# Designs tried in a protein design chat: miniprotein binders against q9h3h3. Part 20

Target 1, 235 residues: q9h3h3
Amino acid sequence: EDGFTAEHLAAEAMAADMDPWLVFDARTTPATELDAWLAKYPPSQVTRYGDPGSPNSEPVGWIAVYGQGYSPNSGDVQGLQAAWEALQTSGRPITPGTLRQLAITHHVLSGKWLMHLAPGFKLDHAWAGIARAVVEGQLQVAKVSPRAKEGGRQVICVYTDDFTDRLGVLEADSAIRAAGIKCLLTYKPDVYTYLGIYRANRWHLCPTLYESRFQLGGSARGSRVLDRANNVELT

## First folded at step 3 (miniprotein)

Design D36
Fold by ESMFold2-Fast, scan of step 3:
Formats: C-alpha cells, structure tokens, sequence
Structure D36 (fold): chain B 235 residues (1-235), chain A 81 residues (1-81)
C-alpha cells in the first residue's frame, strides 16, 4: 500500500502541471522586461484558481522563468512509468540504485532544488532573486507555486538537467546562495516525482538526495551541502 | 522482508488530517520493525517547534523512544522499532 497521502499529492501535482502556466521566457523576451513582469505577477498574490482581486482571472498551475539557454528534455517518462509497473509486479528488490538505473535507462535525469516559504514579502523577494539569476544565465529554469485557496506555504523549484552530475547540482546551489537565498534547500530527482514516490513510502526510499544550509563565514559558497544518501558533508 | 528505514517529510502548515495519516503510517511501520525518520521543515521557529513537539509526543505516547535534533529551520525526529 502506497498510502492515501502519496496518491493525493500526486493528483494535486498533476492538476497543477496540466493547468496554464505564467511564463517569462528569456529565450524570446528581453531581460529588460523581467522587473515589470515580476511586479505584475508576485507569487504571494497570484492565486491557484483565479480568485477575485488577484492578478490572474483564470487558474494558474505554476509561475515559471526559462533561461536563455534552457533546452527542456523530460526523457522517456512513459517508458519509465511502464518499467516501474513491471518492476513492482516482478517482486525484485526496489532500491535507490534500481531507481537510478531506471532513470538513466529512460534518460529522465532532471532534478530540482526546493525551498518552501510562507506567502508574503520574503517569498516574492526570493522569487525575484531566483528569476534574475535565471535570466542572467546562472540558473537554467525555475518555477514557483501560486497561492493556494487555503493559504498554505508555497514552493520555489530550481531545476538542473542531470541529478547524477553532482558538480552541476552544487553549482546550482552556489547560484541560489549568490541570489541571496538563506533558507533550507532540498534536492530531489524528478524520477521520484514522475513515479509518485513521496515522503512516506514502503520501499524506504528517501526522495531527497541533498540538503543545503546557509552558513556564515565557513564556506566560500555560503552554504553547507549534505549528501543525504551517504550521510557525507560535501562542502 | 523487513523495511530498513521509512522517511517522512512534513511541512509546517500541513493539514491535521494528513499529519494523522503520516503518524498512523509511521506507527504501523515501527510495529513491523522498520526505523522511522521524520523531517519537519518550516521557516517560523515557533511553529516548527510546536509541530515537532506534538509529533514526538504522539510517538512517545504510542510506546516508542524518540530522538529529536534541531537544525535551524528543520527538526529531525528519529524513532527505533
């Protein structure tokens, strides 16, 4: 049994992905227009379902910024899902190594740094910093959730193209810190998201590969990064 | 076979009903011999500590020994079967 919570969260994520997105695409839009776009669509004010008084009149699933060099490659998600179903019915061991191999085989390699913030000035300021880093070329792509009807916390996701490229993951962390972000960051491969493997799961899989914590003075990068899988401090 | 470790991540602001589902899941896994690690994340220290205390207390009331570690905006709760 996967649990009710994991299925519910997967359904909510799918709904957000299927709804319209508000996108600043730096591949086709001049960087000079970013500040006006950020002022028009602050994440603390954009509502999930287009509530009266919000900047949006229609539902919004995500608010996103695409970098100039961004080239999306989601891999073979359909093949990944079919292979996962086959693995589950086979009775074979399900381990982090098995999921890593499925991800590589189907080239579903993207992953993301996540930060969760309450709606308000701090969220909007953090998002503006991330968006500028994306448009300036220090990050590839990012998105932030709109404000939920119940008013819960919002998430900023900063993507890298290959979760197996540790140096690339760490470079993204450095760029996030350079943008002024000081909160906890966690890094998750998209393969876990596509398979609906969440916080609680029967296979003892931790979907978080890395944690990043802001640290004054000790790190040249402004953060300490922990490899969660091996319990090893990298920086 | 027996589970090695179950990881549960909870955000401050999670619905009380969802927290109860996580706790029931954790208790069942502990009864089956698995170790449970719960990570609670929040940017408000007061709300974070309150939620962590409630979760740790529920697990202790269920008969388990609970270790709590505070790391800034995260609390890590480790429970042995």
Amino acid sequence: as target 1 above (235 residues)
Amino acid sequence: GSMKTVYIEIRVGTDEEEIELFLKWAIEMLKEGAKVTIEIHGDNPEELRELAKRIAERLREAGFEVEVEIRGDTVIIRVEP
Scores: ipSAE 0.000, ipTM 0.132, lowest interface PAE 17.9, mean pLDDT 80

Design D37
Fold by ESMFold2-Fast, scan of step 3:
Structure D37 (fold): chain B 235 residues (1-235), chain A 81 residues (1-81)
Amino acid sequence: as target 1 above (235 residues)
Amino acid sequence: GSMKTVYIEIRVGTSEEFIEKILKYAIEWLKEGAKVTIEIHGDNPEELRELAKRIAERLREAGFEVEVEIRGDTVIIRVEP
């Protein structure tokens, strides 16, 4: 029954990636238009499959903001997937280190900070803060899920270009905190996503590398960041 | 309303597991009345044609009419619900 849950999550993720996206692209659109775009498409009101009563009549997979300097580099995903199949049939141990080496070899280095928020004003306010940080150049790219028909929490994803660059990951965390975000953040490399490794997997791998928790007064950064793999506090 | 289209892009070398997930999702969308377009890229013409043929045959076996267009290093598969 765990397999059923994993299949459902994979199908939902693929569906969202393949459906149309609502995009504010700062590479081609003046920054002065962002506030109007955010008002038109608040993520708490944009519905996953469209509704005449919402801002969208057609399905929306993701709502995204691309920074002015954003240049997508997904690496060699096809080579990564082929190498993963070979690794599984080889009988070699499958560990975080092995996956890290596969990701480096195939240049599949991107990752993301994730936050989950209930639909409503707080989600829309958090997304607006993140979107402004992207347009201002403090973050590279971000996306947020639309509202599901059955409800539930929505996810904001804030991407970095290299999960092996610890300083870059921490700088993104700082920018998220500076945008006013106070909820729990978790960081996941995209290599885990491309290989279909989720919370429940047969290799008992944790796809989350870092956790960030908001902290008042004790740190100049405003957060505590934990390296989950090594159980070491970084900030 | 306007016609709904799902657009899928894959490359020669994509894992068989991922291809099966794509096909399962595509068939689900077709059953819901959406159009599906699959664009396949590859540098080797024989491997590109073989993957495209396999995908098109699986969709035809599922009961759909499939159109295939070859454009150099790309094959475009269009399926109507």
Scores: ipSAE 0.000, ipTM 0.100, lowest interface PAE 19.9, mean pLDDT 79

Design D38
Fold by ESMFold2-Fast, scan of step 3:
Structure D38 (fold): chain B 235 residues (1-235), chain A 81 residues (1-81)
Amino acid sequence: as target 1 above (235 residues)
Amino acid sequence: GSMETVRIVIEVGTDEELIEKWLKLAIEYLKEGAKVTIEIHGDNPEELRELAKRIAERLREAGFEVEVEIRGDTVIIRVEP
């Protein structure tokens, strides 16, 4: 959403990560329970801070689905933070390339496809499709934000293990499209999130690496993917 | 809801059955509230315009509002749900 500062967005993201999550974990829960879980916790109705009229009375930071093979790996975030401070002090340029190098060095490689949808039927339907793809093994892990107090769009995040692996990023895009998703997707590496790179950041970095638009006809993937750094469509 | 847009690119000479498959999918997306844009490319203006006309008529017959824009060797068809 426009209208929030990078500092405000970073603070909200931290708070959401620290608050309780509603999780469907396919590693410990039978896949047959997914439809009931999705019906119980539609993201358009789950409220961020709890409400007697919603499915939750307590705060919820994220609603998430973990795939059967999901193994979380955040890398060396502490080493990344130390290196980031050193980079800012060194006088070296802060560019997508230097951030990519820091991420590789500290194994902070995960990233995510983002889609922003208004609360309602389309959001709940999109989330259900993504959740099923995760449980069926076409995607690794995903989460969706609860409904905010201020209103506005909610975000679905679909994670990949390695943002430097273009093929893996494109395979996730294809799986999202195969799940019936037609909206605009943008891809953001988690290193940018850890370092507070959002819209209008002080280093003037584009906060996303890829953009995907749904397409029928000319593409085997079902989408056109643009590399934002090089302004080139991927084949 | 979000501004979901489905984009279709068709080359003049594409197999007719494949075009019909894409149009059926486009109609399903339109019925669910998505916007559709179809880009038709071709070197022969007569064949390009004839294909564009057939596609626009097919979508109008299905009950949708269709806007057609001609740009040299390309025709852009915009369809609202």
Scores: ipSAE 0.000, ipTM 0.180, lowest interface PAE 18.5, mean pLDDT 82

Design D39
Fold by ESMFold2-Fast, scan of step 3:
Structure D39 (fold): chain B 235 residues (1-235), chain A 81 residues (1-81)
Amino acid sequence: as target 1 above (235 residues)
Amino acid sequence: GSMETVRIVIEVGTDEEYIEELLKFAIELLKEGAKVTIEIHGDNPEELRELAKRIAERLREAGFEVEVEIRGDTVIIRVEP
């Protein structure tokens, strides 16, 4: 049953990635056009499969903003998947360290801060803040899911190039907080996503490396970050 | 640190319940000492003007000073705590 749930989530993610995206690309579009684009495509109103009453009549998989310096690097995903199958067949222990080494070997290093919000003003406002931070160069790239027909929470993903670069991950967290975001954030390496590893998995792996909680009057970073893998609080 | 400005951008045709949620959020920010700027986009000048007027009056009723600027198909509402 858990296997079916994981397979279903992977299929939905693949469909979203293959459907058209609404993109604001700061590499080719003037920053002055961002506010009008954000007003035209608020995530709470953009529907996953299109609707005459929404901003889109056709399916939309993701709404994304690319920073001026954005350079896509997915690494060798095919090699990663082949090595993962070989590891499972080998009978060797499957641990966070083993997954980390597979990711490094195949250059699948990207990761993301995730925030889940209900459709509505707070989601759209949070997305607008993230999008502005991307266009101003404080973040590299971000995307947000459209509204699903069934409802439920939407997700904002803020990417970093290298999940093994702790300072880079923390700098992204600081930029998200500086953009006015106060909700819970969790950080997940893309290697877990490509291998279909979610919260409840048979290997008992935690795909979340970090949690960030807003802290009023706290550290200069504006947040309290927990390293889930080592069970230590970062300052 | 200095006072921060929070920017909110909406389009004419935005749901009334969404506008009410926006206004409650803006008022909470203003009470905490932040400046708020609300930017409204729309192709219909009458609808744009009417929405801007309703938002500005709600914020003034809450006790804040509101400045309204019209830029073509856009209205910018600036609010001081």
Scores: ipSAE 0.012, ipTM 0.558, lowest interface PAE 7.0, mean pLDDT 85

Design D4
Fold by ESMFold2-Fast, scan of step 3:
Structure D4 (fold): chain B 235 residues (1-235), chain A 81 residues (1-81)
Amino acid sequence: as target 1 above (235 residues)
Amino acid sequence: GSMKEVRIEIEVGTDEEEIERLLKEAIEFLKEGAKVTIEIHGDNPEELLRLAFRIALRLLEAGFRVIVEIRGDTVIIRVEP
């Protein structure tokens, strides 16, 4: 009811991951079925806990599209968590560089572009474009949250397999922009999720590694990407 | 410390009926003004975190203050009425 504590947000995110997902899996489903699936499950109409007035009668945690080449790889999460506990008790500074090194050491390399959009046509249009890019092979995997409450923003997550591969991160940004998305994008490595994102507040760590802003005219990419940890423009 | 603190231990793999029973018991203690600490143990980090945050969400939705501490193979959930 205090609603916006880091613990509350972490609990909500984990509950969504545990509830059933509506998945279009391009590894086993023909691409020709995508348009019908998107029309059946527009994210602005799919409700978090199910409703007779929505496409779903049961809870939905996420709506997802898996690309043809998608293969889940979480790395050594156990080793990562043990090293994280040791780091916290060591008294050493916790920085983006330290977390990056832990992620590399334990092969926890995946990350995601995040965008927040209000429920409605723009959200559904953006999701459809991203889903098509996944099925066509321009992106690996994506998911979008269901509608949790009236007026609340929904999140689209577009995953890349290696947050240290800047070209891959930038290519995903380009594909997202090609889908018609013009809002602010932020990139978060999955290592932050495994370490409990709410704890980052103690170290004043920005929870995002990259930031993308839409650029009207001029740029062939349509956006400017910034490495927030190093304060370097990636173009 | 003292007579108003309760500790509950849960292993990853405990069946859903037993987890619900333990949560109802915890909520009863919290309604009586006790502090409750739930320690969850598991060697699979994904299952451990999923169970821990599901329990935390249930208690937050019931109106209690919840603090979650992650320690390798253990998650400690501290709950205050």
Scores: ipSAE 0.000, ipTM 0.164, lowest interface PAE 18.0, mean pLDDT 79
Fold by OpenDDE base, second read of step 4:
Structure D4 (fold): chain B 235 residues (1-235), chain A 81 residues (1-81)
Amino acid sequence: as target 1 above (235 residues)
Amino acid sequence: GSMKEVRIEIEVGTDEEEIERLLKEAIEFLKEGAKVTIEIHGDNPEELLRLAFRIALRLLEAGFRVIVEIRGDTVIIRVEP
């Protein structure tokens, strides 16, 4: 509905990945400085291109927080892409199982919970909660998109190391909920991003593996997690 | 020394072998310290963006920084060494 083709979103995501990031790294910066950093760079005020009056004078691709246990490992993305091209030329059926196997073979296992929020206090508050959870070791790494000129929703991404580890995915959901976030969450593996699998792709693959909905009256986790591939509730 | 600026233009529908040749040439210029701008043209937005992403990924894999700008039926990829 927001008129951005899947390809436009992919292009913007790639461009954002290449621009400078505003990073709080808990490995090198004391946790006591987090509140000052959050106050200096609220996501609703940080602009994509460093607009006049914004906290940033230069373009910012992402605002990120790294936890103590964060270790960047992207796996063999080149090998993954080569194998994907070969698979497309072979005419073999492409299924979610095929993508999972490719991801495992090339060790491209990272994934992320996604939440979309309008710019403002609610976004900044949600981000502050996530950033604290990362610094406290409940989550490993998260990022948030800066404010665009046209406005629109900003995205918070909370990463997990392995999208095939259901327990790890569910633990991250629980930590996000414990941080006070009640909106809809969707989980997307990074392999889908690397292979250009977005909404309305030619293979009819759903890029979202899990959905989490907050429940006010439910059991201890406070959320209902749905496996979209199998249409099965996990909680 | 004046940093050499190189501009490469690619149209959607160009042969894959020619695209690979142009990418190799771009990478060699970058290794020599040139600033490279790749302009990709196409009337089909889907094909245009697909090609632009493929090119951008190849440059990233080669260890370069890229800025992707979308301007209507043209994508501009600016590469800095």
Scores: ipSAE 0.000, ipTM 0.222, lowest interface PAE 11.3, mean pLDDT 85

Design D40
Fold by ESMFold2-Fast, scan of step 3:
Structure D40 (fold): chain B 235 residues (1-235), chain A 81 residues (1-81)
Amino acid sequence: as target 1 above (235 residues)
Amino acid sequence: GSMETVRIVIEVGTPEEWIERLLKIAIEFLKEGAKVTIEIHGDNPEELRELAKRIAERLREAGFEVEVEIRGDTVIIRVEP
C-alpha cells in the first residue's frame, strides 16, 4: 500500500529504539501515580521529535509502561544474527520452523500484539486501558509510538515473554480484550524484527503468527483468534 | 488457571497431509493444557464417519480423552488435555 522498503522500516525502528523513552515503571513508581502520568503524556500529543507546543520539547522514541514483575530478557541477539547469516549461506531452507529454532537456541523469544490507531481520543483511551492492565498485573509490558511529524496511525505494542507459548499469547489477547480493546490485533515475534523480516520478504515468510478480532458472544475470550501460519481458528 | 479452547474445522476431502498437520497442531495445544474441539463437515455420511473415527483414534492413541458427537452433516470431536 503506501509503505516503505524493509530497509526504511528497519531504520525507523532502530532510530525510535535509540531515542529517549518516556517510561512509567511500576517496579519503582506507585500505581496511584499512573493516571497523572497518562494525563501528562497522552500518545496523541507526544511528538516524535519534540515541539515546544507538545508535552515534550525533546525527541521521544517510545512511551512505555513496565509492570511490577517485568524482567526484560532480549536473549542473545548477536548470536541470533550470526546464526541467521550462517543459515542464509548454508543452503538450508529458510522456513518459519528454522527461524523458530534459531530463536529458541538464542533465547530470543519475546513477541508482541500490535494495534494501529489514528491519533485522538480513541488511541489515548486504548493506551490508558492497556497501561492500567500492565500496572494491575494482567499484562507484563507495553509501549506506544509517539505522534509522527507527517501524521498517520500510531502503534500500541503489548509484549509477551515467549511467542512459542501459545497459551501465554492467548492469555495476553484475553487481557487486552478485558481492558476494553475492540480493534484488530496482530501478533509478531521479535525474532522477525531483529532479522529485518517484514511483509513481502524474499523468503515468503509471514511474520504475523496470529490475528485477533473482537466478537460479542461466541468466544469465551471475547475474540476470535486465527493462527495464520497453520490456518487454525482458536477460541 | 483458565484453560483455552482451540476449535479446528476440517472438511471431508481435505488432503491427508493437511489432516496430519492439523492433528499435530491439536496435539501440541493439548500438551500445553488447552481443550481442543474438532468439527468435521461433509455431505457424505460414510466418509464423514470414517474420517471422524480415524481422527478420534489418533488422538486416543496419543493418550487423550475423546468425546465424539454426530450432528447431521457434522461430527464434533471434543478432546480434554
Scores: ipSAE 0.000, ipTM 0.380, lowest interface PAE 10.9, mean pLDDT 83

Design D41
Fold by ESMFold2-Fast, scan of step 3:
Structure D41 (fold): chain B 235 residues (1-235), chain A 81 residues (1-81)
Amino acid sequence: as target 1 above (235 residues)
Amino acid sequence: GSMETVRIVIEVGTDEEEIELFLKWAIEMLKEGAKVTIEIHGDNPEELRELAKRIAERLREAGFEVEVEIRGDTVIIRVEP
């Protein structure tokens, strides 16, 4: 059942990527304009397909904030997909290490911390905190989904440029916590998304590398980070 | 433009076959003029040091000068083309 749901979710994600995005680009827009932009486009009120009663009349796939130093780099996705096809036909075991090497070879290194929140004040407040951290340089880039027709939770994605950089992934977690975020976070490399590897897959791969839980009075960084694949605590 | 920097991350416990693949790729990128940084992570200091030493030796044997920095549970190996 998870397989059918995963294919449907992949199709919806592709549609969102193809539709227009609302972007605050700190490379071209003064930081002083951020608060007005956030007030104009709170993610709990921006609708996925447009509504005259919302901030947008036209479809919006994502609401994004680009940091001043942000440089888009998707790597060689075509080469990655060709190598993945070859690996599948080779008969060799498919493991996290093999996928990691394919990702490195083709420079498909980006990954993201994900948080899922219900539409409302808490979501808008969390997004504003993340957006400010991006514009101030503590994070590189982030996006949040608009409100869907059917309702349900919205997702905030906070990207790092290299999922193999454990220190950079952990530093992004610290910056998210410093922005006041206390909900559960999970980290997923984009290579798994490009290859269509979801929670339930034929190879028993875990697409979630890390899990972060807020912990008052525990970790010095305000959270505990678990390596989900190896079930080892990192902080 | 500036020289490209290639980053490789290796966990203590990685299979020897995979380590050889990483090293071959690192050497190829260095020959193409890229800088290479190898980060080795592990919570056992002895295993971490032994793996870092083996990797540094392989790169030196290939003709490159290697800079090693130890940061707690991480070893950073920097190599210039």
Scores: ipSAE 0.000, ipTM 0.101, lowest interface PAE 20.8, mean pLDDT 81

Design D42
Fold by ESMFold2-Fast, scan of step 3:
Structure D42 (fold): chain B 235 residues (1-235), chain A 81 residues (1-81)
Amino acid sequence: as target 1 above (235 residues)
Amino acid sequence: GSMETVRIVIEVGTSEEFIEKILKYAIEWLKEGAKVTIEIHGDNPEELRELAKRIAERLREAGFEVEVEIRGDTVIIRVEP
């Protein structure tokens, strides 16, 4: 989210989702091929729109790894969007609770832990750790953005099936930490993405539900997870 | 004919019925070997994004490779037979 408007972020997300993805699919590809795939497509070098000097000559929207048990379920996104239109015209307050209810009603339950890193060795190393955790079954699915033509931070997204399942969200955080990740993480439900809730939204909602900070020495779990809306630590 | 190029222009706010009709025709033209370009115009980025994603997804589900280009308030979807 580095300084971009909600409109720019929405346009970028749309373009990335519609462009081709580079995918390692552990459901159909042997795990032994992962290291070669990671070496071929380091996210710091894969360019958004292709470049003769990069691993890709054509546009890449996302670089993704699907776990062996990954079964995509986006829920009823069309019903969610129709209900969102109705909600906005209803005069009812737009709150985290109202959006949670909308998401549950339409089974749009997935969410993701986000980490933002500058292009370079640390990004590539973090992505490799996440990708291995996905292929080994500790995480379900993850993706990372390619390098933008103008530079800027890249994002790694690590998905969970149900943002209302706090235990599942916390288990994913623990698996990310076990993979060697030490940077700040924030958790965003996909319903917020589908409805265009980014920073500086018109409803003044926090665009993420949780944050995770790596803690040296004190915590057995390796991190502190905070509920952003209530300033309540989750354990 | 098999070498035709068809250009379709729609605006955000176009009815669902009309969008379904043009998608049906676009798919029929693609099956006959025509190239199709769909231009979507809109002032609201979220509505533009949602409509463009639905159109691209429907075309990919029909078995076609879809190229998308964003130009400000316009999304251009290019499809080869």
Scores: ipSAE 0.000, ipTM 0.098, lowest interface PAE 24.2, mean pLDDT 79

Design D43
Fold by ESMFold2-Fast, scan of step 3:
Structure D43 (fold): chain B 235 residues (1-235), chain A 81 residues (1-81)
Amino acid sequence: as target 1 above (235 residues)
Amino acid sequence: GSMRKVTIYIEVGTDEELIEKWLKLAIEYLKEGAKVTIEIHGDNPEELRELAKRIAERLREAGFEVEVEIRGDTVIIRVEP
């Protein structure tokens, strides 16, 4: 992202995934406990590696909320990675269509809406809104990064099951807007994350599929969505 | 309203292959139940009308209900799923 290489971003993501997560799991925990959990673990105060005086003394990779109907299916990530290595070695063109086909073949279909916010009240408020929408069933699952030692923006990720299901992706955008979120959103399929597709990648691929902008006073929809690959506005 | 809508903006003079790509995408969105609006802009009335007619015919041939509205240098094509 900001001043970092794709390799550095991939290494950070892997480390976060491997470290412990703070999870509110609505499949096993009553919704009435959410407000206390959110107050205990505001993302602007939870530190990535643990600090005296923060809510955590140990490292935290992600803060997550799982919805009641959450049923994870990450697909065949190992098969995807093997096929990706073979594709790169083959000399065949690498395009959005080729990556989409690899994702479908290996059932790596999940994707996410991303929002980047500075640490503080607005981040914590946005996360609380998203978490409530997940627990109430309007969204399936979400996570937020903890506060980095160096500072900088934190990211909220709101997942959908199938990035090829445009209507499902747009429904998630609507639910995010209904939760009071007004910042810029971008949508990234998890296959791009697994294969290291970030800004300024070697294959010149756009690292996100959609961009959502809040449209105050324009329409009842509340947002305008751009399909970045096809330069088409959806709403 | 919570109706899903797709808007495609086309300038007269746009490459034909790109227009065909956008029309195929419009048909995909219509099959998914979205309403599609195509806004065509151009300062030459003859070219504008000819492009709009061709696009509307293509969508009608695909089986969709198409409404065309002319607003000066703009033609708005509305398509129901």
Scores: ipSAE 0.000, ipTM 0.334, lowest interface PAE 11.4, mean pLDDT 83

Design D44
Fold by ESMFold2-Fast, scan of step 3:
Structure D44 (fold): chain B 235 residues (1-235), chain A 81 residues (1-81)
Amino acid sequence: as target 1 above (235 residues)
Amino acid sequence: GSMRKVTIYIEVGTDEEYIEELLKFAIELLKEGAKVTIEIHGDNPEELRELAKRIAERLREAGFEVEVEIRGDTVIIRVEP
């Protein structure tokens, strides 16, 4: 991303996080209520700013589902940002290893699998599958963007607690595939998001650690996962 | 269901320190119960065999059963957890 695009993305992300969220919280709501909630708030129909005819009359930043065991832990984001500024001012080399160490030091470990889909039935069906997996305990937490005023693709984010836990990242991929999702998935640690580091940056850091591609194998539906850092293909 | 499998690709000429990091990762995966396949590619048969031998010996030293298959310019090392 160039500077202009990064500025727009950062502003949009901040606004979405600050606006109200529509949440199904399995910690306090029976699983039997999920289907009615999904029917009331399909992501293809929920508009970002509460357009006439949509299910929402107020702005919605995100539509989210929290699993029974979900315990939010963003870590020390403020400390991470301060350390990042100090590192940049120091003139020391900035590398993937340095960012990883900053994330570990400040307990900013979460990451997410991302999928982008056009508004419509396929998006709503994919989200319903992900939401059920969360409520049933196969995934921890997920969110999906509402429909933008100008249209465009919507994003489903499926979170894991620790991007350094490769097995946990792979288990989440398997659960997403089991939910019937066949599109390309990319995995990004939240540390890059909090620091505003996107695909094109001056340090040539790749914020995408894994890519998952749908592929049938043996008697079970599977995927191929590429670990970009270690030149490893996981099946 | 499918069994968990991991394939690691190594090209002859790869930095030795990086190969060691890949092998540490492979050992971690094996300890966690995954089956690991290492595919080594190279145009020089002598260098290819020497690298494959070193990798196989490293994994056997770590306590794993290793099967080696040679396919032209490729050596496939299969390791069971």
Scores: ipSAE 0.006, ipTM 0.358, lowest interface PAE 9.9, mean pLDDT 82

Design D45
Fold by ESMFold2-Fast, scan of step 3:
Structure D45 (fold): chain B 235 residues (1-235), chain A 81 residues (1-81)
Amino acid sequence: as target 1 above (235 residues)
Amino acid sequence: GSMRKVTIYIEVGTPEEWIERLLKIAIEFLKEGAKVTIEIHGDNPEELRELAKRIAERLREAGFEVEVEIRGDTVIIRVEP
């Protein structure tokens, strides 16, 4: 979210969601095919809009891996959008609690751990680790952005079913750490993404609920997790 | 060794609505099997001790064993799941 307005970030996210995805679907594809698929589509080489010399000639919005038990449930996004319009028009205050209630009412409960990495071998290695954890059943679903024309960091998103389930969010963090990931992680509920809440938003809302930092030699499965809104630290 | 641990930081003067929210969060984590530590900071010893006593009493009323340690301008409350 460095150097971009909330409007620009929302437009880019919508465009990526609408463009084709490269998907390894463990519900229908044998796990033995994963290593070949990862070698064919390393995220540092897959280009956002396609070009000669990259693995793709056509645009790619996301590179994704679906776990064997993955069952998508986006909730009522249309109802959420309508309620958001009504809330903004009503003059009622926009708070984390109001957004949480909107999400619960419309069953838009999913969220994701985010990690931002520069294009290169470290990104490709991290993605391979996450993808294997998904196929092995330690995580449910994940996606990674393709390489943008201007370079810059790429993002890996690791999803959980319910952002209000703190234990489930923390279990996903532990599984990410067990996969060898040591970089900073932040957790964002999808309701914030659908409503265009990013850093420096108009309502001064923190755009992420949790922050995870790698910790050496601790008993907390390799991380310290901060609940940013409540100043609660998990270790 | 592998049990999840939670630390909650509170400053004397924190609004009552936030204290209640943090207590609900602490109890939720305890019910999920996490060990909870609450650190309370303040420069007024009487206000610090009164807030600490109130928090400890709420956690004991919820059925948890609570250990309280006073260290000058800080009170540490340790709670087992």
Scores: ipSAE 0.006, ipTM 0.406, lowest interface PAE 10.0, mean pLDDT 84

